# VHH binders against Formyltetrahydrofolate deformylase 1, mitochondrial (PURU1), part 1

All scores and structures are predictions.

Target 1, 298 residues: Formyltetrahydrofolate deformylase 1, mitochondrial (PURU1), of Arabidopsis thaliana (Mouse-ear cress) (q93yq3)
Amino acid sequence: GESLDSSVSPVLIPGVHVFHCQDAVGIVAKLSDCIAAKGGNILGYDVFVPENNNVFYSRSEFIFDPVKWPRSQVDEDFQTIAQRYGALNSVVRVPSIDPKYKIALLLSKQDHCLVEMLHKWQDGKLPVDITCVISNHERASNTHVMRFLERHGIPYHYVSTTKENKREDDILELVKDTDFLVLARYMQILSGNFLKGYGKDVINIHHGLLPSFKGGYPAKQAFDAGVKLIGATSHFVTEELDSGPIIEQMVESVSHRDNLRSFVQKSEDLEKKCLTRAIKSYCELRVLPYGTNKTVVF
Below, numbering starts at 1 at the first letter of every chain, in headers, positions and changes, except where a header shows other numbers; antibody chains aren't numbered by Kabat.
F is the ipSAE of ESMFold2-Fast. E and O are both the ipSAE of ESMFold2, at different seeds. Each is the mean of both directions, binder to target and target to binder. V2 is 0.75 times the mean of E and O plus 0.25 times the DockQ between their complexes.
[cut] stands for letters that were removed.
The coordinates of atoms that the task and the answers printed are left out; those that the model quotes come from them. Centres of patches stay.

## First folded at step 4 (VHH)

Design g04 (from b10 with S101W T106D; framework vhh_sonelokimab_d1)
Fold by ESMFold2-Fast, scan of step 4:
Structure g04 (fold): chain B 298 residues (1-298), chain A 124 residues (1-124)
Amino acid sequence: as target 1 above (298 residues)
Amino acid sequence: DVQLVESGGGLVQPGGSLRLSCAASGFTFDEYAVGWFRQAPGKEREFIGAISGSGGRTYYAVSEKGRFTISRDNSKNTLYLQMNSLRPEDTAVYYCATPYWRLFSDIASDFDYWGQGTLVTVSS
């Protein structure tokens, strides 16, 4: 008889590939052909070639059949191209197959950024697994934050610090199984030894519009300077204070009618939104290293 | 000054429907989870349902699932509870509430701001 069962559609799933190498003829064609040759379909493709630099950056979004193009083969095929072009970076993510990034959240006295991240995480808007929260400030067990963390099985580690002992070795042990760290208003400066020992990305929220107003009290510095825009900056942490590559910035207008409390309130609102946006962009492979201390953000 | 004002309560017959409203003011409404609770005479406050600030996520008590629907209109700073197939045991004062923190909770002790309540009586 006639077969009406010719159309069991494969489950097509999304993948993301980011690529960085020295600029050369045919890179786009090779990357596109790699996806097409395996029956994949490109949904979006962004390229950046800086005006005065012979370097190439790309990010592609595609859908594919994981039965016809197994996850391990996706990595192998892109690695073959990476080797051919001597790639500085080549990363594939398949959100429905790959485990979520594991993070730890570090904070000090202020918790508005932690609260925002927990809210976005709870709503499914932040694609991470939160392994723990670490603070150099103790919090009462009957506070809303502490009850929330307990209900969701997220450990809270109070790590008492002094000027003489930042307890970095203890923190390194607590975060050893994370993919990256998030500083959500952690006010202790992480040493070069900590950053080297951790060996992975650390993302910070700074409550000022960098490169202006580095260091302490940026909202007060902005108020005193009579600025007409305030902002928040999310950046990668490096050994140099408030100088790592910038991921995201958000701004808000201010005037002579805003007092210091208004500056602080607007700053806190920008901080929480800036940090969550930066973390989402990072998890979606939108943030690539550029130059010595810059980023490409797709 | 945080204010929550419930309305829409009243007498309804068994099997009937009723929609409650909660008007919110004094805070950034779309950033906070808001919930519905009820309290019958002589009983502890009971969780009904809650909705995230964006409206993208809802939680319901198992006993009310399928009969009650929670929604919000952030442009009007208003929370709603649609109640269908009402029963005499649904007779209670209904409260809307929001936590001090933006974190979602189904525990009454985690909610800091409460309305005055609106009485729903299900009777023939």
Scores: ipSAE 0.012, ipTM 0.459, lowest interface PAE 8.7, mean pLDDT 86

Design g07 (from b10 with L103W S105E; framework vhh_sonelokimab_d1)
Fold by ESMFold2-Fast, scan of step 4:
Structure g07 (fold): chain B 298 residues (1-298), chain A 124 residues (1-124)
Amino acid sequence: as target 1 above (298 residues)
Amino acid sequence: DVQLVESGGGLVQPGGSLRLSCAASGFTFDEYAVGWFRQAPGKEREFIGAISGSGGRTYYAVSEKGRFTISRDNSKNTLYLQMNSLRPEDTAVYYCATPYSRWFETIASDFDYWGQGTLVTVSS
C-alpha cells in the first residue's frame, strides 16, 4: 500500500517584517506567535527600544510555506497586528515574490559611484531594478557607461541644468514610477518643492564624514584641517543640505604622509562602498526612521 | 594606439603553477580596468577576472576563485595572472583585454582592446 511521503519538505521562502509602534507589553510575543501560528520559522529577530522613549522597533527574518500562508494573507495578518498596536510602520517584504524596488540614479560629472552600482547590479548583488540614469552632464554614446546602459536597456537622460533652471519638473516626470531615488554624486541641490513633489525617499552619498565638512570639497577641507580619519556618508536627503538622517558611514585612516591626491582617492573608494552598502541595507528593510532626524539600522 | 602583449604561457604539468604577464602601452594604465579571458579550441571566450585601475578591486568568475589571482603593477604598466593547481581543463589561449573603462565588464564584446594571446597547455 501507498502512504503519504512526509519526508518531502515544503518549499520555504524568506520573508522580512519591520514594525514600529508605541512600546507595549507583549509585542514580541504577538509578532512571533503570528509567524509560528502559520508554520513559519524565525531566523533572526532584532528589537530596539530607546531608553527615554516609549517606542518599539523590530525587524524579523523568517521562512514560511507560501502555500500554507499566501502572500496576501501575510500582509493581512501583520496589518491586523499593526491596527491593534496603532503601528506607525509595518512593512512586509518577500524577495522571491515581491517586485524589486525601482530606482533612478542621478549623477553629475563624476561616475565612480554609478560604475560601482552598475557593477554590483550586474553581479546580482544590488537588489533593485534600475529604471533610468539621469545626469546634468552629457556623455558620448561610445563611452562604456553609455554602451553598458544601452546593452541593458537602461535609458540615460541628459537634463541640462543651471542655477536658474534645475529642470526639477522634468526630473519629477522621469522618476514618477520609482520607489526611491539615488544621488550618486549629483551636485545640484534638490529643492524642498522637488522633495515634496516626489514624496518618497531620496538617498545621497556625501564625500565627507558628516556632520563635519558639509558642502563643497570635503577632502580638501579635511586635508587642510589635518584630520587623522576621512570618511563618506550615505544619508536621506532633506531640505537642509547634508543634514538628513544618516544610513551608513565608512572611514579610512590618513596621516601627514598623505597628499591631497591620496585623500581624494581614499574618499572615492569610501564613497562607492558606502553608497552600495546603504542601498542594500535600505532594500533589505534594515533602515527605519528614528526620532526627529535619526535612523535605526538593523 | 592601445597595445596589450601577453607573455609567460607554455607547457605545465597538472597541479603546477604559472604566472602570465600582460604589458600595456598607449593609455593611462592606472586609470583603466583590465582583465583576463581564455579560449579553448572550439569554445567561446570565457571571462576569468578583472582588476580596477588602482588595483583596489578585483572581480572573478565564480569557478576561478581561489586558484587564480589577478594583480597589477602600475609602475611597470603590467597586469598579472597567477594560476595555481592547474588542470588539463585550463588548457587555452589566455588573453589580456581592457574595456577602456574604469569599471569591469564580463562580456568579451564589451572589451575594445585585446592582446594577441598566450597559449597555456596543461598535460603530462
Scores: ipSAE 0.000, ipTM 0.191, lowest interface PAE 13.6, mean pLDDT 85

Design k01 (from b01 with S103Y; framework vhh_sonelokimab_d1)
Fold by ESMFold2-Fast, scan of step 4:
Structure k01 (fold): chain B 298 residues (1-298), chain A 124 residues (1-124)
Amino acid sequence: as target 1 above (298 residues)
Amino acid sequence: DVQLVESGGGLVQPGGSLRLSCAASGRTFSSYVVGWFRQAPGKEREFIGAISGSGDTIYYAVSEKGRFTISRDNSKNTLYLQMNSLRPEDTAVYYCAAKRYGYSWYTPREYDYWGQGTLVTVSS
């Protein structure tokens, strides 16, 4: 019969590559040939070339044999192409080999976004390692959140803050070993010095449809303004309040029949979905910088 | 590999202008993304902006909109930062840095090669 040794059969594993450079003839061919020459198979290939701009963005999904194309060689081969084109971004992830991104979650009084992320993480739907949770609000040990964190061995750090003392140095020490930071309704403004000291991406959920409703109480601002759509925005944090590059937005219809409580409830439902989608997209290398303050999302 | 040396720092009065230069040595300057960072006394390094190897793509930090301009001359292996309308809060050591590639435009950790820095003091 057939071969009895299953180790002879190639085990093909998925890889993702994102690329951003100056637009030039032959980029797609060079990237495709790199994968094909090593016996890889492309499953998806997305390209964006903006009108009247000489820049190129791509994201490829492929499968390959790690015995024939070792993980270190994948990096070297794409790096050779990145050097040739002077690429601003060239990143490879192989989810079955590479460590998951390590994150910390920051929140204040409201925990609906944290709860959603914890449930998706437990279900294997959020490809991160949660190093800790940090809050400027104390929580009772008998709450659902505190019991969940204790059961999973995730530390909860209560860091009491005021406007005069945001304890940013303490927070920086707690998050030093993370790959990126998630603000899940953290209601203190992180300073430019914090962002510089952290030196990595910070992703926020804003409970309003940016750019229209910046700052505090966006659901109330929307209610008072008589809007017909309520929304939530996930974005990169910059020094400028609620103005960083947008990753994801979600909306829901509202009318004169919705009271403020209904606006808040719809907002909370959109916030938790918007944030988890943004984090998943980021981890899958779908989000790339575009222009001065925009994103490409594949 | 690449080595970077900054120059052009000094004392300037508020409202003044300075142009910083970063001279690169090594064979492949045009294959690197290069950027400018600064570090104020007692603070961490802050991203100012970065420019692609070809010079066609430039990213600026939001805080520096309209005041600072990044350019490069690959024939001279040199990166420039033009700083206008300088303020006392711009006082810092300014660093140039180079990386081959990376995901985040704001992340100092992605930069493999750093210059020694040049001090800019904005004071009367």
Scores: ipSAE 0.000, ipTM 0.317, lowest interface PAE 11.5, mean pLDDT 84

Design k02 (from b01 with G102S S103T; framework vhh_sonelokimab_d1)
Fold by ESMFold2-Fast, scan of step 4:
Structure k02 (fold): chain B 298 residues (1-298), chain A 124 residues (1-124)
Amino acid sequence: as target 1 above (298 residues)
Amino acid sequence: DVQLVESGGGLVQPGGSLRLSCAASGRTFSSYVVGWFRQAPGKEREFIGAISGSGDTIYYAVSEKGRFTISRDNSKNTLYLQMNSLRPEDTAVYYCAAKRYSTSWYTPREYDYWGQGTLVTVSS
């Protein structure tokens, strides 16, 4: 007959580990054994070893019992392996235990990317804490976005900038407690001094398919050039304009039948989807540096 | 806390060799990943290679593999870059930089401490 099982099933929680080191025999076995030896179960394991290059990338998703394998011990066990292999990157994230990444959102006049991120965030689809919004444009208090921010207690900082004074020191002070920055159509170029002073990742949405149409008005440039595909690019910000490592790209077909308004509308739709996908991928530890100016995206 | 000072730059003929040195001050040099970057006029900084605190792990940019060799001497708090078979396109300011072990080695902004740079000019 049937009996109620009196054994309490452990509460298994998800963890993610990313690893990047010089390629060596047995890395997969060592990383897998680390998880399995503590009673963890691997749900997914991605590996990338580039051709003609002695480097190793992996990302594993697993579930484990935090009572049997405490969060601090997870860090110590993976750090032991990282030290042994001289790892260039070894990061573990446990979303149910670890604090969400804190971000600030920077924008100028256009707010479609901010609005999309706020709606995805409210729906629980964007795994970040939004610390504040910073803009070089004032916004009327009766706009949907301003009412949304007020309702959720998210500060909006109006920082009046000119080409002569970008107020970077003020912005650095506002963003000091963030884990990374998001440029959601922020139209001022951040200096090398800002990037060094901030010292953390800055992710931008460019409203063009890089490396084409760098700089201002890429949708108009694409329209004028008679392209048959338009796109948006999310990338890490580096000192060189629109040239940082690419995280995500999205494209859509256009033709001679599209007017400038339809180009802009298609561009805006691609931008908001591209940025939200890039931020989600980043938060899930899917994006790793590769070579001098490339990414591995798992 | 680490301070870095490069030396050994100068004018070299094509096909020649140079050894750059980076002298570090601070008690924790062996706990840092240290690397070499270069920047040609009008270009962004590019990664050449980096070496772990212990010296056990070294990564090179693919374009420099076989011509450049990185080494360190923790007893002297010094990082080295041996450059062989130099070409005019190797002309750049060369920087040494130091960072914490557990972050990306490829991106300049991950490096916490930077030297002032030393100019290498490859010309006849």
Scores: ipSAE 0.000, ipTM 0.228, lowest interface PAE 13.4, mean pLDDT 84

Design k03 (from b01 with S103V S104T; framework vhh_sonelokimab_d1)
Fold by ESMFold2-Fast, scan of step 4:
Structure k03 (fold): chain B 298 residues (1-298), chain A 124 residues (1-124)
Amino acid sequence: as target 1 above (298 residues)
Amino acid sequence: DVQLVESGGGLVQPGGSLRLSCAASGRTFSSYVVGWFRQAPGKEREFIGAISGSGDTIYYAVSEKGRFTISRDNSKNTLYLQMNSLRPEDTAVYYCAAKRYGVTWYTPREYDYWGQGTLVTVSS
């Protein structure tokens, strides 16, 4: 008869690989052969080669048997290819094996973005571990946010800030063990010193369609300008205000029939969806740097 | 492992130029993305720019793009930073750094190997 081992099907798990190097003939074949040679199966393969420069970007999704192709060997095999091509980026993520990204969420008075992220997180749609929530506004215990955080054991840190004291050193201590930060309508401008001290990615939601309407009250600026589209922008935070590389944008139509409150409400609805999409894309390795101020988003 | 040593720092007048070098030893230099970072007194490390292993792709921080030029010579295992139109705010310790892997090239934490730094002072 058959052995017990021969009756057991391998458990195939998903992996993602992103790659960025100088453009060369045969890169796709070399990366694909790496996966196939180890018994993996490619489910999706996206490539971007910019029109006016000689660089190559790819993102592959595949399934593989971690017994036949151990996690450490996956890294070694892609590392060998990265070394041959002098790759700028080569990153593998295996969501069922690799630890989730640890994040902290920063916000001010408005909580619609935080609420959306918490709901998506609870639904298993955001693959992150939320280490804490930090706000420069105190919140009543009966708010939806505070009840949710209490039920899930997520710490809420009230950090009272002023224009003279942004308490950035206190915030840096709270976020030191995170993989990236999310600004979910945090309305204090983070200094260049904070950004350099943190030294990791910070993702913001701006309640306006960048590069237009930077700074405060972009919905009012848009209303006053008579625009026919409003939007929200999620971007990497840089020292230059509302100027970091864009990750995601969402838009909605407006007309002369929309008053200022309608503009604000449509903006808030776009903001929460835009931020959650951006964070999901980032965690899935869909967002790659392109130049100094642009992104490739697969 | 790769070892990096910066050189070429010194005192320069505002509006002047300076060329920094970074000599690499150890494993194959062309296998690494290499970049320049600086750290001013009392501040954190700031990205200047990075260059691919082949030398064909170069990325600059927006604030430096018009004044600074990065190049590499893989036959000499050397990275260069040409600095023009220097300003007092460019005063910093300048570091070269090397990495092979990661999603970003502008984040200091992505870089595995760092030099000891070379001081650039822009002052009269």
Scores: ipSAE 0.000, ipTM 0.312, lowest interface PAE 11.4, mean pLDDT 84

Design k04 (from b01 with G102A S103F; framework vhh_sonelokimab_d1)
Fold by ESMFold2-Fast, scan of step 4:
Structure k04 (fold): chain B 298 residues (1-298), chain A 124 residues (1-124)
Amino acid sequence: as target 1 above (298 residues)
Amino acid sequence: DVQLVESGGGLVQPGGSLRLSCAASGRTFSSYVVGWFRQAPGKEREFIGAISGSGDTIYYAVSEKGRFTISRDNSKNTLYLQMNSLRPEDTAVYYCAAKRYAFSWYTPREYDYWGQGTLVTVSS
């Protein structure tokens, strides 16, 4: 026609929407129509309706033109649907526009999970901003991990703790500007007062296959019990030790040929992968609450 | 911004009934998911149930379904808990709580606003 620019394509960007409400007829149609009405295109759509429970979960991935559907209007349109269905959860994330989640990483003596997180982060495979690292153990400045943190301008806070003084008020001050916390082998129990004071999600890696082998030395417990699978569990932290909703689990076969050292090594390898997968899933809005203490993971 | 005040607690005999009320101050009550929680001495806060802002969606803890009924009146900014067939093990401080849409609705820490609680004692 009269437009010389008719061949110019709009820049389409990815968006993610998660939705959780009571089950009702037509929810998928209303959510998909919301996207389609603004010229968006759905690339993926996952739905879960549990048996014998009247709840609905969905996660959609779509592309859209932010000129035709401004970011603020995306929120307004989905909020209108959330209001209509009395949604328990309705969250939109647009990774190219929205700020990355800010995290702090807490650890004790063992750093294999921290190192893996830092490598994935450096490779652009972990969609977070790392605000700081907090440890109840000192580390020599010439170690690989300390040189890495210094090179990238990530503060390391040594917070000396005892069983009688866990320094929780100091830790709360350090993490006040984070979106969620990651416990990467932090071996102090966070109190209920800490969890209430922080008020946001805390994700932990446990070096055992939950709900079995809770507490200390789960690889040794597994070895002593003669198990044929070793595992790691990533979960939300609650006041009950090793009992929060599970996000991710990974397993590896073991046999009579594995000694305790081999069990520990296999455990550490699973822990690294389990935690990084859980954090990536969380940041991609794949993890939703289910029942009183369970998760849906898309 | 919402403030919550519970009322209706007291002493009741086993098998009895009791109705709790939670009065909210603020003009945005209908935009909140509101729920009931209880805490017995020496135990953690336990979820009883929650109701959506419109009142169309109600979730109950499975163990309490059939004995307890949650309702709301947005014109009065009030949440209700009707408790029937009460047992001694129902003795607890009962709290109302409110949240906007967040990750978990049944976890106490996810609720932004809490009442002070009302004591329910079930004994002969």
Scores: ipSAE 0.000, ipTM 0.225, lowest interface PAE 13.4, mean pLDDT 83

Design k06 (from b01 with G102T S103Y; framework vhh_sonelokimab_d1)
Fold by ESMFold2-Fast, scan of step 4:
Structure k06 (fold): chain B 298 residues (1-298), chain A 124 residues (1-124)
Amino acid sequence: as target 1 above (298 residues)
Amino acid sequence: DVQLVESGGGLVQPGGSLRLSCAASGRTFSSYVVGWFRQAPGKEREFIGAISGSGDTIYYAVSEKGRFTISRDNSKNTLYLQMNSLRPEDTAVYYCAAKRYTYSWYTPREYDYWGQGTLVTVSS
C-alpha cells in the first residue's frame, strides 16, 4: 500500500557535485535549487571565486533518496545546469552507487608510502580499487608487503628498468584500465610520451617541499641548506620535473640538532601522510584545476 | 567520434594577424570542449585557450590573453583562433583538440581527439 510505504523513512545516500565555470550571478541559487527541488539536503557547500580571474568553483555535499532522484536523473539535472553556464567542469559522484576509482601504484626501493596506502585501503579509508602494484625493484615473496598483496589478490609486476629503457610501453599496457596513477616513490622520470599515451591524471609524492629542492635527494638538499622546515609535496605529474600542480603539502620542524638520518625519517613520515591525504582528496572531488598550473582544494 | 582538421597556418610578418580554423567531422561537435594548443620545436605542447560546447565560456592562458580570441560556430562544426599582434615567439605548430567534460581543460593529456596541426611562422 501507498499509505504504508509513505510511513517508511527513505534510505538517504551521500552525493558530491563539483562545478567550475565562468563567474555569473545566480550560480549558487541554481545549483542549490537543483538539489532542493528533488528533496535532497545539502550538508556542505564550498565556493571559491578568485579575485584575479572571472571564474567560479563550487563543491557541494548532499544526501538524497535514490528512489525519488535516480542516479541517471542526478546526472541529467546537473548537466542541464552545466550547459546553461557553459561549465568547464561538472562532475557528480555517488560513492555508494558509482564504481570506485581504479588505480595502479608505482614504486621503487622504498615502500613506506605503499604500505600506508594499503593499510588505509584495508581500513576502508581510501575509496579506490587497487588494480596492481608496479615496481622496478624485485621484492622477496615472504616480505609482509608481498604477502599482503597476495592475500588480497593484488598483482605485483616487477618491471626492470634502466636509464636507457624505462619500459614505458609495458607499463602503459599494465595501467590501461586505470582511472589514475599513483607514484609512491617511483624514482624513474616518466616521459612526455608516457604522459600523452596514458592520457589521465598521475599523482606523485615528492619527498621535498616544492618548489624548493626539486630532483634527487631532497632531504639531503634540505639538510645541506640548513632549513628549519622540511616537507613533502603531492602533485600532478607533468613532463617538467617536480613542477606539476600541487595537491597537498605537509611540514615538520628541523634544527641543527637533526642529523641526515633524522631528516630522512621525518621526511618519510610526512610523505606517507601527504600522499594518502592527496589521494583521498582527489577521490572525494576536492581537487580542481585552477589557472594553468595551480589547484583549488576544498 | 570526432575528427579535427586545422587550417589557416602560414608565414606572417611580426605585428601581423592570422585566423586559424578547426573543422570537425561528426554529429556531436557542440557536446565537446574544444581547445587550442601550440608546440614550438624542442618544447612541450602548451595551452592557449579552450571554449565550452555552447561557446559561452572561454579560458585563455594568461600569457596570450588580449591578443588571441577563440570562437566557435556549431552550425558549421568549426572552431576559430584569431591571432593579433603576432611575435616571432608565436612561431609553432598549432593544434586543436576536443574533450568531453572531465577533470581539466588546461592539460593536453585530458584531450581525447587531436588534429594534425597547422604551422604558423612569424618572421620577416
Scores: ipSAE 0.000, ipTM 0.226, lowest interface PAE 14.7, mean pLDDT 84

Design k07 (from b01 with R100S S103R; framework vhh_sonelokimab_d1)
Fold by ESMFold2-Fast, scan of step 4:
Structure k07 (fold): chain B 298 residues (1-298), chain A 124 residues (1-124)
Amino acid sequence: as target 1 above (298 residues)
Amino acid sequence: DVQLVESGGGLVQPGGSLRLSCAASGRTFSSYVVGWFRQAPGKEREFIGAISGSGDTIYYAVSEKGRFTISRDNSKNTLYLQMNSLRPEDTAVYYCAAKSYGRSWYTPREYDYWGQGTLVTVSS
């Protein structure tokens, strides 16, 4: 094969490392030295130390030679530092080597968020593998979304639900091999038993500016309340309805000239952008847990 | 492969103290991060605190810091939670849990091994 000589540069590949631990002197130096000692080059380094909390957050982006610093050794070296500082979180992602996150997309009748996700995915702008789409609504095979899924070999699972039977055990079986779930306007509330059984992150889009207008028909609630801003919120799903840690929010102005249909249309446009931004941020390791119910977003 | 068994729960008066124990079976207890979680009726499982395998690093939930103390004795394969100045809102089932390093200590889903829980009731 190809030989490495002075006319052939090593292929440097990007890596991302996130770190969260109790604050201590020298953490930045130790993490930076780990990368530099192996011939890596740091392209970006973000740090957050809350003013009144003894905790440290960092996210670094770097390039390195996988021949000089093999992927398994990258994990071992950061794990050594994680153990030294008793790290709450220490995760490395190397996009060109590591498998993409596997996701399933759950939706009900409305598909504008799914369509946006599929377009961004096809354009290479969402670094995920879509394992399947699950809906409690049937769709005609000749619709744009169904033809798209068929062309790309993405299964669509119609799981008929009622108030008495949400088919959660069936859904758990379908999503068992995913890294996280995306609720793209899935209108059934996932139970605490589902969340415990799944055991991984679930990211939702709520078509309202949380913490305002929780629950059903937030665009109508906002219209009826006479708000001057409409919004969308992407958040982690917890057992408490529309109360999980917030990842991303988007807003747009509204006025007395907007009717309810205009509120709904503006809401839908914000929802699809908000969800895709949140998923991209999550996949890039930009979103870290902070406190009991908050996030750090780098 | 670790089994965890909590003990020491019971009824305690407001302002009282209680010490919970968690006995672990297995050869490598010192290689795990171990922590305490609680779940009140109708609420999600919440983080109390966790301790490194060596015992050198301890993280507490901000709301519990100062009232609760976590310690471990690796020679006895046992984790402890000392609870002081107990309040009615501390009433919950208390769980111990164990995990490997490299994942969030605050998040219940990152813990691989769980005990069955011990009930603590703070009431007159």
Scores: ipSAE 0.012, ipTM 0.378, lowest interface PAE 7.9, mean pLDDT 86

